# Designs tried in a protein design chat: VHH binders against GTPase activating protein homolog 4 (mgp4). Part 4

Target 1, 192 residues: GTPase activating protein homolog 4 (mgp4), of Dictyostelium discoideum (Social amoeba) (q54qf4r322to513)
Amino acid sequence: IPIEEIMFKQKSKFPNLDIPYILVLLVNLIKKLDNGMGMKTEGIFRIPGHTSEVNALKKLINEQGEYQFPPDLYSIHPIASLLKLWLREMPQPLIPNYVYDKSLECQSIEEFIVFFKFLPASNQKIITYLAGFLNELVQPDNVVTSKMNLDNVAMVFAPSFLRCDSQDMILANVDREKTLVKLIIEGYLKLS

## First folded at step 4 (VHH)

Design p38 (from a07 with L50A; framework vhh_8cml_1)
Fold by ESMFold2-Fast, scan of step 4:
Structure p38 (fold): chain B 192 residues (1-192), chain A 121 residues (1-121)
Amino acid sequence: as target 1 above (192 residues)
Amino acid sequence: EVQLVESGGGLVQPGGSLRLSCAASGFTFSDYAMGWFRQAPGQEREFVAAISWSGGSTDYSDSAKGRFTISRDNAKNTVYLQMNSLKPEDTGVYFCAASRDYYTEGLYDYWGQGTQVTVSS
């Protein structure tokens, strides 16, 4: 389902929200789970949720709506996995394929900001929201327990931001994609 | 060049066993989660098993649990699928796939060409 259709359908319940509610729901669950310690979970976003649990959450979102989950399905790893998967399964990645190569040319926050301003408004809003969350995730208070520093988070989130169409370039582009995600996270305060 | 090459497929009788191997080259294997998928004639591709980058976590489809075991050898850049108690329903082309992220029915970064498994008398 395209992003504009998602946004249209949610307007009646969330008229002031400029991003898909599912993203807000999953991020808020990560922050609130485990008595507010979700972001401190060791290996968060790297340790996968069990397939059956991720699939159960996907079905509830599709059938019941994003605001109503049973408490027994509130587990950090499946929710974190679902967030990455939902982004990765978007019809077009957050960094659109038509600017993939151009995005990898960015070597500084300033260069990324120039690039960023030419992206569609919906993509800018979602990227800004995620950048804020990921910037919070990689703070020292979280990393001491999670072991998920900026490098680790950039590695596991790169496929959620970008989609490489050339399989011959995957090896060469891994570090470049990681660098771009690091610029997004570090540049958060300059994105708005 | 990134390559995933599957081997070990073949024809076996019901109740038999096969060990599939997937040899990886052209990338840092230990940074990638690995998965096995299968596709039978006239059916959609389905998830079979996955293993994390370190080998510390594994996941299985309901049809594979208790019968199949996924493992990896990072020193040899190889992932394995040990298949026991094979059934005719297990017939299909088995694909190896690599992901920088270990979630099982999501998108994988690279796919092999597959190896045929046929369970029949």
Scores: ipSAE 0.013, ipTM 0.411, lowest interface PAE 7.8, mean pLDDT 84

Design p39 (from a07 with S54E; framework vhh_8cml_1)
Fold by ESMFold2-Fast, scan of step 4:
Structure p39 (fold): chain B 192 residues (1-192), chain A 121 residues (1-121)
Amino acid sequence: as target 1 above (192 residues)
Amino acid sequence: EVQLVESGGGLVQPGGSLRLSCAASGFTFSDYAMGWFRQAPGQEREFVALISWEGGSTDYSDSAKGRFTISRDNAKNTVYLQMNSLKPEDTGVYFCAASRDYYTEGLYDYWGQGTQVTVSS
């Protein structure tokens, strides 16, 4: 469903929340799982959760709702996988398809900020929230154990931020998408 | 040019074995999770198995668990599916697919053309 519809539906339970609750839920679970060691998990966001576990979590959320989510039964990899999957399955990606080419022309965070201010407000808020989380994820105290540095995180999250419209351009744009996501993560303080 | 080329399909009797291979070219193979999917006549495409970027994590459909093994050789840009104890229900076209972190059929980035597996006497 569209972001606007998600935000409308959650307003009664979370009137002060400016982003989809599911994102906050999954990010908080990642931070709290394994006695607060979730972000230090080796290969986090790179090692996929088992397909059956990810699908079971998705089904539970769809049937029971985000508010009744039972996180205690699942490990870090399925939770991390669900976060990326939820973003990939959005009707429109965080960087909307109609500005995909323009986004890839950004060579610096300063250029991206100019571009960013023309995105829908909802997309700006979600990108800012995720950039902050991903910037925390790639800090040295997490990376020493996780082995997921800025380059690795940008690579695995690029499909969650952008969708290439043409099959023949996917290969050509992989490095450009990764570079853009690296700029977003590094420059998150300048996005707000 | 991105290519995924499947091979190893064929006709085998129930209880037999086949080893499928998928040779990849035109992209950085070790950056992609690899999956095997199949499609029987008149049915939609279904998930069979996946293997992570480094090969340390695998997942299987319920029908494949205990009978099939997915593996990869990043030095050779190849993913494999060893199929044992084959059943007539395993008949179909088998496709390999590459994804930057797949979890649904629709999110795979590259697909092969498929190789036919027929389990019959």
Scores: ipSAE 0.013, ipTM 0.443, lowest interface PAE 7.9, mean pLDDT 84

Design p43 (from a07 with S57Y L107W; framework vhh_8cml_1)
Fold by ESMFold2-Fast, scan of step 4:
Structure p43 (fold): chain B 192 residues (1-192), chain A 121 residues (1-121)
Amino acid sequence: as target 1 above (192 residues)
Amino acid sequence: EVQLVESGGGLVQPGGSLRLSCAASGFTFSDYAMGWFRQAPGQEREFVALISWSGGYTDYSDSAKGRFTISRDNAKNTVYLQMNSLKPEDTGVYFCAASRDYYTEGWYDYWGQGTQVTVSS
């Protein structure tokens, strides 16, 4: 379902929220679980959640009119996996396919900012929100226990930001996609 | 000032029933999801049941499913837990908790002091 349709549908319940509520819910759960230690979980976003638990969460979201999760029934890994999966399953990725090649030409934060301002407003808002979360995730106080530094986070999130539509170039573009996501995370303060 | 006050606990024999109540004050009750948790001596606190702000969604732990029913009355600012077919392993202190629905700042923002449930012959 397109971002614009999601935003229209949530207007009555969340009139002041300018990004999809599911993203806010999952990010807040990650921050609050394990007595506020969720972001310090070793291998966060790298270690997959068990398939049955991720599918149970997807079913819960699809069947309920309200996005509520009992924290004691779920570990960090299924919730983190669902966040990445939800982004990957968007009809258009956050970096739209029509600018995929252009995005990979960015070599600096300044070049990315210029590129970024030409994206649809809804994509800019979601990317800014996620960049803020990921920038927080890669701070030294989290990384010392999570072992998920900037390079690691950029690698595991690249498929959630970008979708290579050429199967011949998927492997060749891995490092370029990682570089772009690193620029997004590092450039967070300049996106606002 | 936010307050959650549990009541309805007590001593019952196996197979008996209890109805727990949690009276809320100091916040807009109808804007909050409500949950029940329990803690037995020497064990970690565990989830029992949850109900959304509207009452449109409920969820239960595997141990509670089919035996317990959570409900709420927004006009009375009260959440309930109807417990049937009680077992000795249901013994523990039962807590109600409230969580904001809008931005889910955390899962549960406010906690009651708890009410003791003892299932013993």
Scores: ipSAE 0.000, ipTM 0.127, lowest interface PAE 15.7, mean pLDDT 81

Design p45 (from a07 with A33Y L107W; framework vhh_8cml_1)
Fold by ESMFold2-Fast, scan of step 4:
Structure p45 (fold): chain B 192 residues (1-192), chain A 121 residues (1-121)
Amino acid sequence: as target 1 above (192 residues)
Amino acid sequence: EVQLVESGGGLVQPGGSLRLSCAASGFTFSDYYMGWFRQAPGQEREFVALISWSGGSTDYSDSAKGRFTISRDNAKNTVYLQMNSLKPEDTGVYFCAASRDYYTEGWYDYWGQGTQVTVSS
């Protein structure tokens, strides 16, 4: 499985990490860039990084065993775009396809927690890590500048958590997918 | 019901202009990136232009820059592609697409059925 393979390969460099290093790297860059003001960037995760810059970052990750980015590629929008892209391109999404329909039945934090406990341990750890980051991102002190509230963040991150396998249902399911991601973000403290 | 309906295609001579429209329904239009893609006879589908949810950001393929303008009217749930200085190589079926994210054609959530644009004398 691709997550297990990533974890195996990173073991020698990052023996104490139980999630893919690329996620930690990108989240930390977002937090540290612009003198610690990265998460306050207007339109973060919604305003796209230039395609050429994101592709250059992807190429470095794929070619290098070490994630060493040139300083000119350390800007918020390409880094944020790469985080969503990396999650969206996973062979199996964070909410596995075999439980996609079941996940959309969740109407409350309590229902989501019950559902969440049946996910594979690796998925639970990654989702918990991302939920913590996204919960921090949507706090009022960030939102007043970023203008990316809970609904906005859930909207832009839904494709990074879920993959609809029915093309004609993709747009019809958007509100349901947003609801699930909102439950993940709001329920963060109960996931850890 | 979720729908994307394109219109405005047709036959035009080189140097002419066309304005494509895509009417969206069944979802919150102002939350989506909207894009235009085209597929020429015997070629792969290619990106043409995109516009952010608010209209504040646009991007164009190299072939479209300086000639095409993408715009949107969120009150009317419509995205437009104004095509000027049309060339024979612009011939193809033009598709409207909606996405929750900026990226390429593989990440667009839904596609319209397309509208034919033919640039020929």
Scores: ipSAE 0.000, ipTM 0.184, lowest interface PAE 13.8, mean pLDDT 82

Design w01 (from a09 with D59Y; framework vhh_8cml_1)
Fold by ESMFold2-Fast, scan of step 4:
Structure w01 (fold): chain B 192 residues (1-192), chain A 124 residues (1-124)
Amino acid sequence: as target 1 above (192 residues)
Amino acid sequence: EVQLVESGGGLVQPGGSLRLSCAASGFTFSDYAMGWFRQAPGQEREFVALISWSGGSTYYSDSAKGRFTISRDNAKNTVYLQMNSLKPEDTGVYFCAARTEYDLWSGSYEFDYWGQGTQVTVSS
């Protein structure tokens, strides 16, 4: 399983970490940026970072594993874009393709929890970690400035949690994928 | 050709100190992260410490934290492991290893090059 391979490969550098290091690094950078104002940035996760900036951040992260933002960096968008891109380009999405259709059948938090318990342990840990971050992101004190409410965040993150293999179904499944991600974010406290 | 040559191993008493060195040649040392691993008799190889290409970040196993210090000298193409408060459980063959940049998309940071190892024995 691809996620478990990532976990195996990182254990020599991060032996005590039980989720992919890159996710912890990027989430912590978002939380710490501009004295915690990163999460309050208007359009966070909606406004894309420039490709050149995203690529430069990849290089710095790959070299050091830790990054201090320079004083002249005023935008969070490249970091937020990198987080979404890394999730999107995983060999297997967080909601594995073999259960894609079943995941879209979930209509409530309770139904999602039943479904969730059958996912691989590594997927559960990563989803729980991200759900906690996104649940924090959509709190009113962040949303008043960011303009990114639960529906907005669920929409922009759906491609990072799920991957539709059928071109004909992409448009038909947009609302269903958004609904699932909303259940994940809303249900965070019940995932533990 | 690529070579990593460890030195500084030996016999030391519990509570003692030892400094391991690893001399690198055949690649651009300053572009590689460097690590130390060990293998005790009858056990699997385990991670001890890692230092980033620039020296700006270091990582330690729980058993090494507070006792061991990894450092590097890019001008001398050498990585070091300073071991203090040694215990019998630290006995093993210590290996130097080099890896390229972490592959962001795959999460890969496999070590590309390995030394032959140097024996460390902690005995009273």
Scores: ipSAE 0.012, ipTM 0.244, lowest interface PAE 8.1, mean pLDDT 82

Design w02 (from a09 with S57Y; framework vhh_8cml_1)
Fold by ESMFold2-Fast, scan of step 4:
Structure w02 (fold): chain B 192 residues (1-192), chain A 124 residues (1-124)
Amino acid sequence: as target 1 above (192 residues)
Amino acid sequence: EVQLVESGGGLVQPGGSLRLSCAASGFTFSDYAMGWFRQAPGQEREFVALISWSGGYTDYSDSAKGRFTISRDNAKNTVYLQMNSLKPEDTGVYFCAARTEYDLWSGSYEFDYWGQGTQVTVSS
């Protein structure tokens, strides 16, 4: 369902939260798992979680509650996969389709900031939240173990930020989409 | 028809205890997550506690943590809220609510069915 509807529906339980709760839940799980070593996991966001484990995690959230995961029952990979999948399955991607082409024209952090200010407020808040998490993820202390540098993270997250509506252009736009996500991550401090 | 009927409310002094019950009918109770909400005089409705369909997971508002316990009996189609160490600020109408399983992709955290509420007054 649209972001606006998600935000409306969660207001009764989370009136002070200005982004979807599921994102906060999954990001916090990644940060807290393995005694805080989750973000240092080799291949994080690149190595997919097993389908059976991702499905079990979704069922556990849906049936047992989304607030009290037993952290030791799950590796980081299914949780990381679920975060990317939830973003990818949104009706409209974080960079809305109507500005897809314009977003790919950004060549600098400064150009991206100008572009970013014209996005819907809800999209800006979610992008800022995720950019902060991803900026933390690509710090040297995490990368030495995870092997997931800025370029790697931008590549694997591009499908979670953008959706190419033209099959003809998917391959041609791969590097352009990666470049945009790199600008988002690098520009984090200037987004808020 | 779907019905949620709350009971167990009343007047109690600060530091006292109450146990609220919510009897459900008209739907398959064991397939639904159950929650308690309250509305204090002059305030909007706020979340208090949640229990999953199986009873395996619970969640509480910050004000309820450590003082309130939510539980359920699927054989009796009833959800409970045990309220201990009650404070004047806990005064309000307490509502039982039911929802289908969590929709992870849609983020639906709204409840489908609501009771009419039961009054809890904490006063000396």
Scores: ipSAE 0.013, ipTM 0.206, lowest interface PAE 8.7, mean pLDDT 83

Design w03 (from a09 with W53G; framework vhh_8cml_1)
Fold by ESMFold2-Fast, scan of step 4:
Structure w03 (fold): chain B 192 residues (1-192), chain A 124 residues (1-124)
Amino acid sequence: as target 1 above (192 residues)
Amino acid sequence: EVQLVESGGGLVQPGGSLRLSCAASGFTFSDYAMGWFRQAPGQEREFVALISGSGGSTDYSDSAKGRFTISRDNAKNTVYLQMNSLKPEDTGVYFCAARTEYDLWSGSYEFDYWGQGTQVTVSS
């Protein structure tokens, strides 16, 4: 389902929200669960949630449609896995396929900002929101416990931001995709 | 054939109460979350209330919290909206809607099936 259609369908409940509600819901769950210690969870976004728990969480979210979940029902790993999964299952990745090669040419925050301005407005808003969350995630206060620094987070999130259309280039582009995601996270304050 | 048929609408004075019913057929009722939406003349359709397939979870708009109660009877394939302390601002056509558990990937409030609506008018 395209982003524009999601935004239209959620308008009746969230008229002032300009990004998909599911992203706000999952990010807030990560921030609030475990007495606010979610972002400090060791291996967050690296350690996968069990498939059965991810599916149970998806069912619960569909049934409730709100932020009210039992705080003792879920570990962070299924929630983190579901966030990455939702992004990976988008019809178009956040960095659209038609600009994939051009995105990988960015070597600095300044170059990325120039590139970023050519993306659709909806993609810019979602990327800015996620960049803010990921920038917070990689702060030293969180990393000391999570062991997930900027490089680690960029690596595990690259498949959620980008899609390589060429099987021959997948391995060659791993470091380039990581570099782009690092620029997104580091450049967060300049994206707004 | 899927059908959702609303009833219970009418004219009521401010401060009054109404109970809306929605009779569902053509699908396994307990597998679907059920919602109530409303639309006033010249306005967009607005979310009012949601109840999970099992009935174990409910969600309300800010305007409905404390005044409206959604409930369901899975044996009768019916969802209800009890509306108390009605205000003129509650006037509109009220729609029953059903959604599957796969709505997460389509946006959290996407609904698959809709009723024809029942008119609620709150006026002196």
Scores: ipSAE 0.016, ipTM 0.205, lowest interface PAE 7.3, mean pLDDT 84

Design w04 (from a09 with S106D; framework vhh_8cml_1)
Fold by ESMFold2-Fast, scan of step 4:
Parts: sequence; structure tokens; C-alpha cells
Structure w04 (fold): chain B 192 residues (1-192), chain A 124 residues (1-124)
Amino acid sequence: as target 1 above (192 residues)
Amino acid sequence: EVQLVESGGGLVQPGGSLRLSCAASGFTFSDYAMGWFRQAPGQEREFVALISWSGGSTDYSDSAKGRFTISRDNAKNTVYLQMNSLKPEDTGVYFCAARTEYDLWDGSYEFDYWGQGTQVTVSS
């Protein structure tokens, strides 16, 4: 369902939350799991969770409504996979399809900020939240163990930010999409 | 076991006031948004007011705005609707309803629990 509809529906429980609660839930789980070492997990967001574990966690969240994280029930990889999957399954990606080509023209953080200000307010808030999380994820104290530097994280998250709607351009645009996500992560402090 | 019990309805003259109460039991009240709906004779059920789980946000229908106030007491598992400046068109059966805030995956939800209603009549 569209972001604005999700935000409207969650307003009664989370009136001060400007982004979908599911994103906050999954990011917080990643940060808290493994005694606070979740973000240091080798191959985080690159190594997929087992399909059975991802499906079990999705079922638990959906069937119980108010999901309470059971200690040690799930590893980081299924949770990280769920975060990317939820973003990929949005009706419109975070960078809407109608500005896909325009987004790929950005060559600097400054150009991206100009582009960014024309996105819907809800998209700006979600991108800012994720950029903050991803900027934290790629700090040296996490990368030493995770082995997921800025380039690695940008590559694996590109499909969660954008969708190429032209089949013949999918492979041609891989590096351009990665470059855009790198600008988002690097430019985090200027997005607010 | 889940119950929502409305009270406080009655007959009042135009310009008068009533306070409706809804006592909830059988679920974790403080985790649910609470709403008031009404249904006039021969009409569809319509939204009146909504209050978030914490009480931090409220929404009102255009007809209720400025005249009605929704509030809640989580310690007593009760939601209230203070109705002022009542008009004949406010006549109807008033229902309280409880809503979970989200389906965590897609954000969808419906009002999960409904009371049986309390009659409000505004006439001389």
C-alpha cells in the first residue's frame, strides 16, 4: 500500500513517528541483536537469510501484530533480508519511478540535495532515516568485522531504493544506481 | 471475553451536553486507538472521533470539530466523548470501537472490536 496510507494508518499508535514503524522495528532489531553487535555481522545485507527463517519471521510479525522480539530466535541475516524485502515490495520505490532517470543524473552530494527536496515529504523522511542507519553501518568500527564498506552497502541496497522499469537498461544502470545510493549515504548529514 | 460497553446516552434538548463513556475489557487497552462512530435512523454508520493509544493525537469529523472532545483514561480502560452544543442532527446510536494500529507488514488495520451502542436523542 502507498507510504502515505501506511503513515495515516499508523498515526493513532505512533503519532510522532514520521516513518513506517516496520522500518524502525527491523533497524532496532539489527542494532540490538547479538548483544549490540548486529551491525558488525560479517556480510550483513549481502548474505541472505534462509528462506524458511525469513518466511517464519514475516509470519510471526504479521500474525501477532505487535511483534515482541524473542531473544535468540533469529539471526541477523533473516532480519536484514526482511528489511530489504519490505522496501523492495513497496508499490513505489523510495526514489519514485517517475524521477528514476533524473535521479541517476546526480553527480555530487550537492546535486542530490537539490533533487531530493522535490521528492514527496514522506519519501524524504524515510530516505533520511535509512541514510542515517546506513551511514552508521559503514563506519570503520563496523566495517572491520562486517567487511561491508560504503561501496558494498550501496550495491546491495540499490534495489531497495530504486527500480529500473526498462528491462534493457537493468545491467547498464547497476553502477549508476550504486553511485546514487553512495551519495545518499555520504550526504546523510545534509539531508535534514 | 473482549467487551466494549457504552454508557451516558439519553435525551437532551438542542444546545445541551452529554458525556459518553466506553469501558473496555479483555484486551490491552493502552495498545489500541479508540474511536466513536454514530448511526442515525436510516443512515450509514459514520465516523465521529478518534484518539491514539497514548492520547497524544485526536481526529474529528467536520460535524464534531469544535463541539466534541474525545479523551481517554488508560488506568481505567475508558474512553470518553464530551458532546457540547448538541443539535437534532446529532441524534443516533453512538458506538465505541477499538483499532489495532497496524499490520506490521503493510500497515493495514481495521476496527477490531465494537460496542453495542448507546442511544443519543436531541429533541425538545
Scores: ipSAE 0.000, ipTM 0.234, lowest interface PAE 11.3, mean pLDDT 82

Design w05 (from a09 with S108D; framework vhh_8cml_1)
Fold by ESMFold2-Fast, scan of step 4:
Structure w05 (fold): chain B 192 residues (1-192), chain A 124 residues (1-124)
Amino acid sequence: as target 1 above (192 residues)
Amino acid sequence: EVQLVESGGGLVQPGGSLRLSCAASGFTFSDYAMGWFRQAPGQEREFVALISWSGGSTDYSDSAKGRFTISRDNAKNTVYLQMNSLKPEDTGVYFCAARTEYDLWSGDYEFDYWGQGTQVTVSS
């Protein structure tokens, strides 16, 4: 459902939260898993989780409060896969389709910030939240073990931020989409 | 027919205590999570507390933590909210609500059934 509707519907359970709870839940699980070493997992967000584990985790999340998440029974990869999947399945991507071409014209952090300020407020909040998480993920202390640097993370997250509706342009736009996500991650401190 | 009937509200002084009850009928109570919500004049309805179908898990709003306790009796089809150390800002209509589960993936956190509410006033 649209972001605005998600935010409206979650007010009854999470009145003080201004981003979708599912994102906070999954990000926190990644940070806490493996005694706080989740973000250092080799190939995080690159190595896919097993389909059966992703589906089981999705079901467990939807059953709210009755189940405890057992830390040692699940690897980081299903959780990371589920975060990317939720973003990719949004009705509109975080960079809305109607500004897709405009977004790819950004060539600097400064140009992205100007573009960013014209996005809906809800999209800005979610992008800022994710940019902060991804900026933390690509710090040297995490990268030495994860092997997932800024370029790697930007590449694997591009489909979670953007959706190319032109089949002819999908391959031509791969590098441009990656560049935009790099600007988002690098520009994090200027977004909020 | 589904009914949720709240009781136990009233006027109490700051620092006092109240125990709210919600009697449920018309559905399989033990299959449902139960929650308490409140609404003050001029404000939106806000979450207070939640208890899972079995009673094995509970959640509280930041304002309720340490002061309120939610519990349930599945044999009596009743959920309770014990409110201690009440403050003037706790004043409002308290509603009982029931749901099977949230759909976190689609962002659907709506409750299936709601009571009519009971007034809690903390004053003097």
Scores: ipSAE 0.055, ipTM 0.486, lowest interface PAE 5.2, mean pLDDT 85

Design w06 (from a09 with E101D; framework vhh_8cml_1)
Fold by ESMFold2-Fast, scan of step 4:
Structure w06 (fold): chain B 192 residues (1-192), chain A 124 residues (1-124)
Amino acid sequence: as target 1 above (192 residues)
Amino acid sequence: EVQLVESGGGLVQPGGSLRLSCAASGFTFSDYAMGWFRQAPGQEREFVALISWSGGSTDYSDSAKGRFTISRDNAKNTVYLQMNSLKPEDTGVYFCAARTDYDLWSGSYEFDYWGQGTQVTVSS
């Protein structure tokens, strides 16, 4: 369902939360898993969770509403896959399709900030939240064990931020989308 | 017939404490998540705290974190809200609510059942 509808529905329950609760839930699970060592897991967000485990977690979250995963869940990969999947399944991507081409013209953090200020307020809030999480993820103390540097994270998250609506251009735009996501992560402190 | 009956409200000075209770009947209490909401005069209802069906996880609004504690007793079909360090801004009618709708993926957090509320007034 659209972001605006999600935010409207959750307002009575989470009036002070400016982003969809599912994102907060999944990010917090990633940060808390394995006593905080989840963020340091090799190949985080690159190594996919098994389809059966991702589907089982999605079902557990939806049917039980329990904010804890089973005690025998020792892998970050299904949770990380679920976060990317939820973002990918949004009706409109975080960088709306109507500004897709313009977003790919950004070559610096300063140019991205100018572009960013024209996005809908809800999109700005979600992007800022995710940028903060991803900026934390790519810090040296995490990267030394995760092997997921800024370039790697930007590459694997590009499909979660943008959606190319032209089949002919998908492959051609891969590096440009990665560049934009790198600017988002690097520019985090200037987004607020 | 489903019923949620709140109690424990009252007048308290700033910095004081109150313990709210909500007695549930007419449904399988242990299958439902329980929440507390409040509504100040002339304002919309806002979320305060949530506890999962098992009591294994809790969540709080930013204003409640560190001051309020939600808990439940499934044997007694009761949910509680312990409120400490109360402020004038905490004044309002406090409602308990129950839900089994766990559509977290789509962002649906609708509550199925609501109590009538109990008044909390924080003033000297």
Scores: ipSAE 0.015, ipTM 0.306, lowest interface PAE 7.5, mean pLDDT 83

Design w07 (from a09 with D103S; framework vhh_8cml_1)
Fold by ESMFold2-Fast, scan of step 4:
Structure w07 (fold): chain B 192 residues (1-192), chain A 124 residues (1-124)
Amino acid sequence: as target 1 above (192 residues)
Amino acid sequence: EVQLVESGGGLVQPGGSLRLSCAASGFTFSDYAMGWFRQAPGQEREFVALISWSGGSTDYSDSAKGRFTISRDNAKNTVYLQMNSLKPEDTGVYFCAARTEYSLWSGSYEFDYWGQGTQVTVSS
């Protein structure tokens, strides 16, 4: 479903949100789980959730929402996996394919900001929301226990922000995609 | 046990009409939106029509607009599809489906309960 269509369809159920509710739900669950210790979990976003748990939580969220989460849910990893999976399953990635090459030309926060201003408004809002969350995730207080620094987070989230449509360029662009995501996270405070 | 049972399908000539019915049981029918979908041989299932839980709003595919009418009777736990001006390309198995609620994951309406379908053949 395109972002604009998601935003239109959620108006009746979530009239005050300008971000897809699923993102707000999953981010808030990560922040609140275990009294805020979720973001300090070692290997968060790197260690995959067990496939059966990810599928069960996806089904539960789809049918019942956050208030029906199992009382025995201990692990952040399935929730973190769902966040990345939802972004990966979007019909178009957050950095639209038609500007993929242009996005990889950005080498500084300033260049990214110029590029960012020309993205669709909905994409800008979602990227800003996620950049804020990821910027918080890579703060020293979280990294000391999570061991997921800026480079690690940028690497594991690159496939959630962009998709390389050229088979020949996939491996060549790995570092360039990571660099772009680092600029997004570092530049968060200037995205407005 | 949730059950959706379609009926009213059959063979009809181009320009003809058919009225499909779907009898629902095993859930609180009046709380769920109901839809009709169809699938032609060798094709993917496609959306045809949707009606809200109250019957106050309806939506149609472009191919169904102006020709088909979806309605429901909550007292009888039944949803209907009135099909007029039928064309050969309307041929397929017609399924009714119940949407339990707005899907948080897909950001749209997902249908969780499905009937077995009823065959509609439009041919001369």
Scores: ipSAE 0.055, ipTM 0.498, lowest interface PAE 5.2, mean pLDDT 83

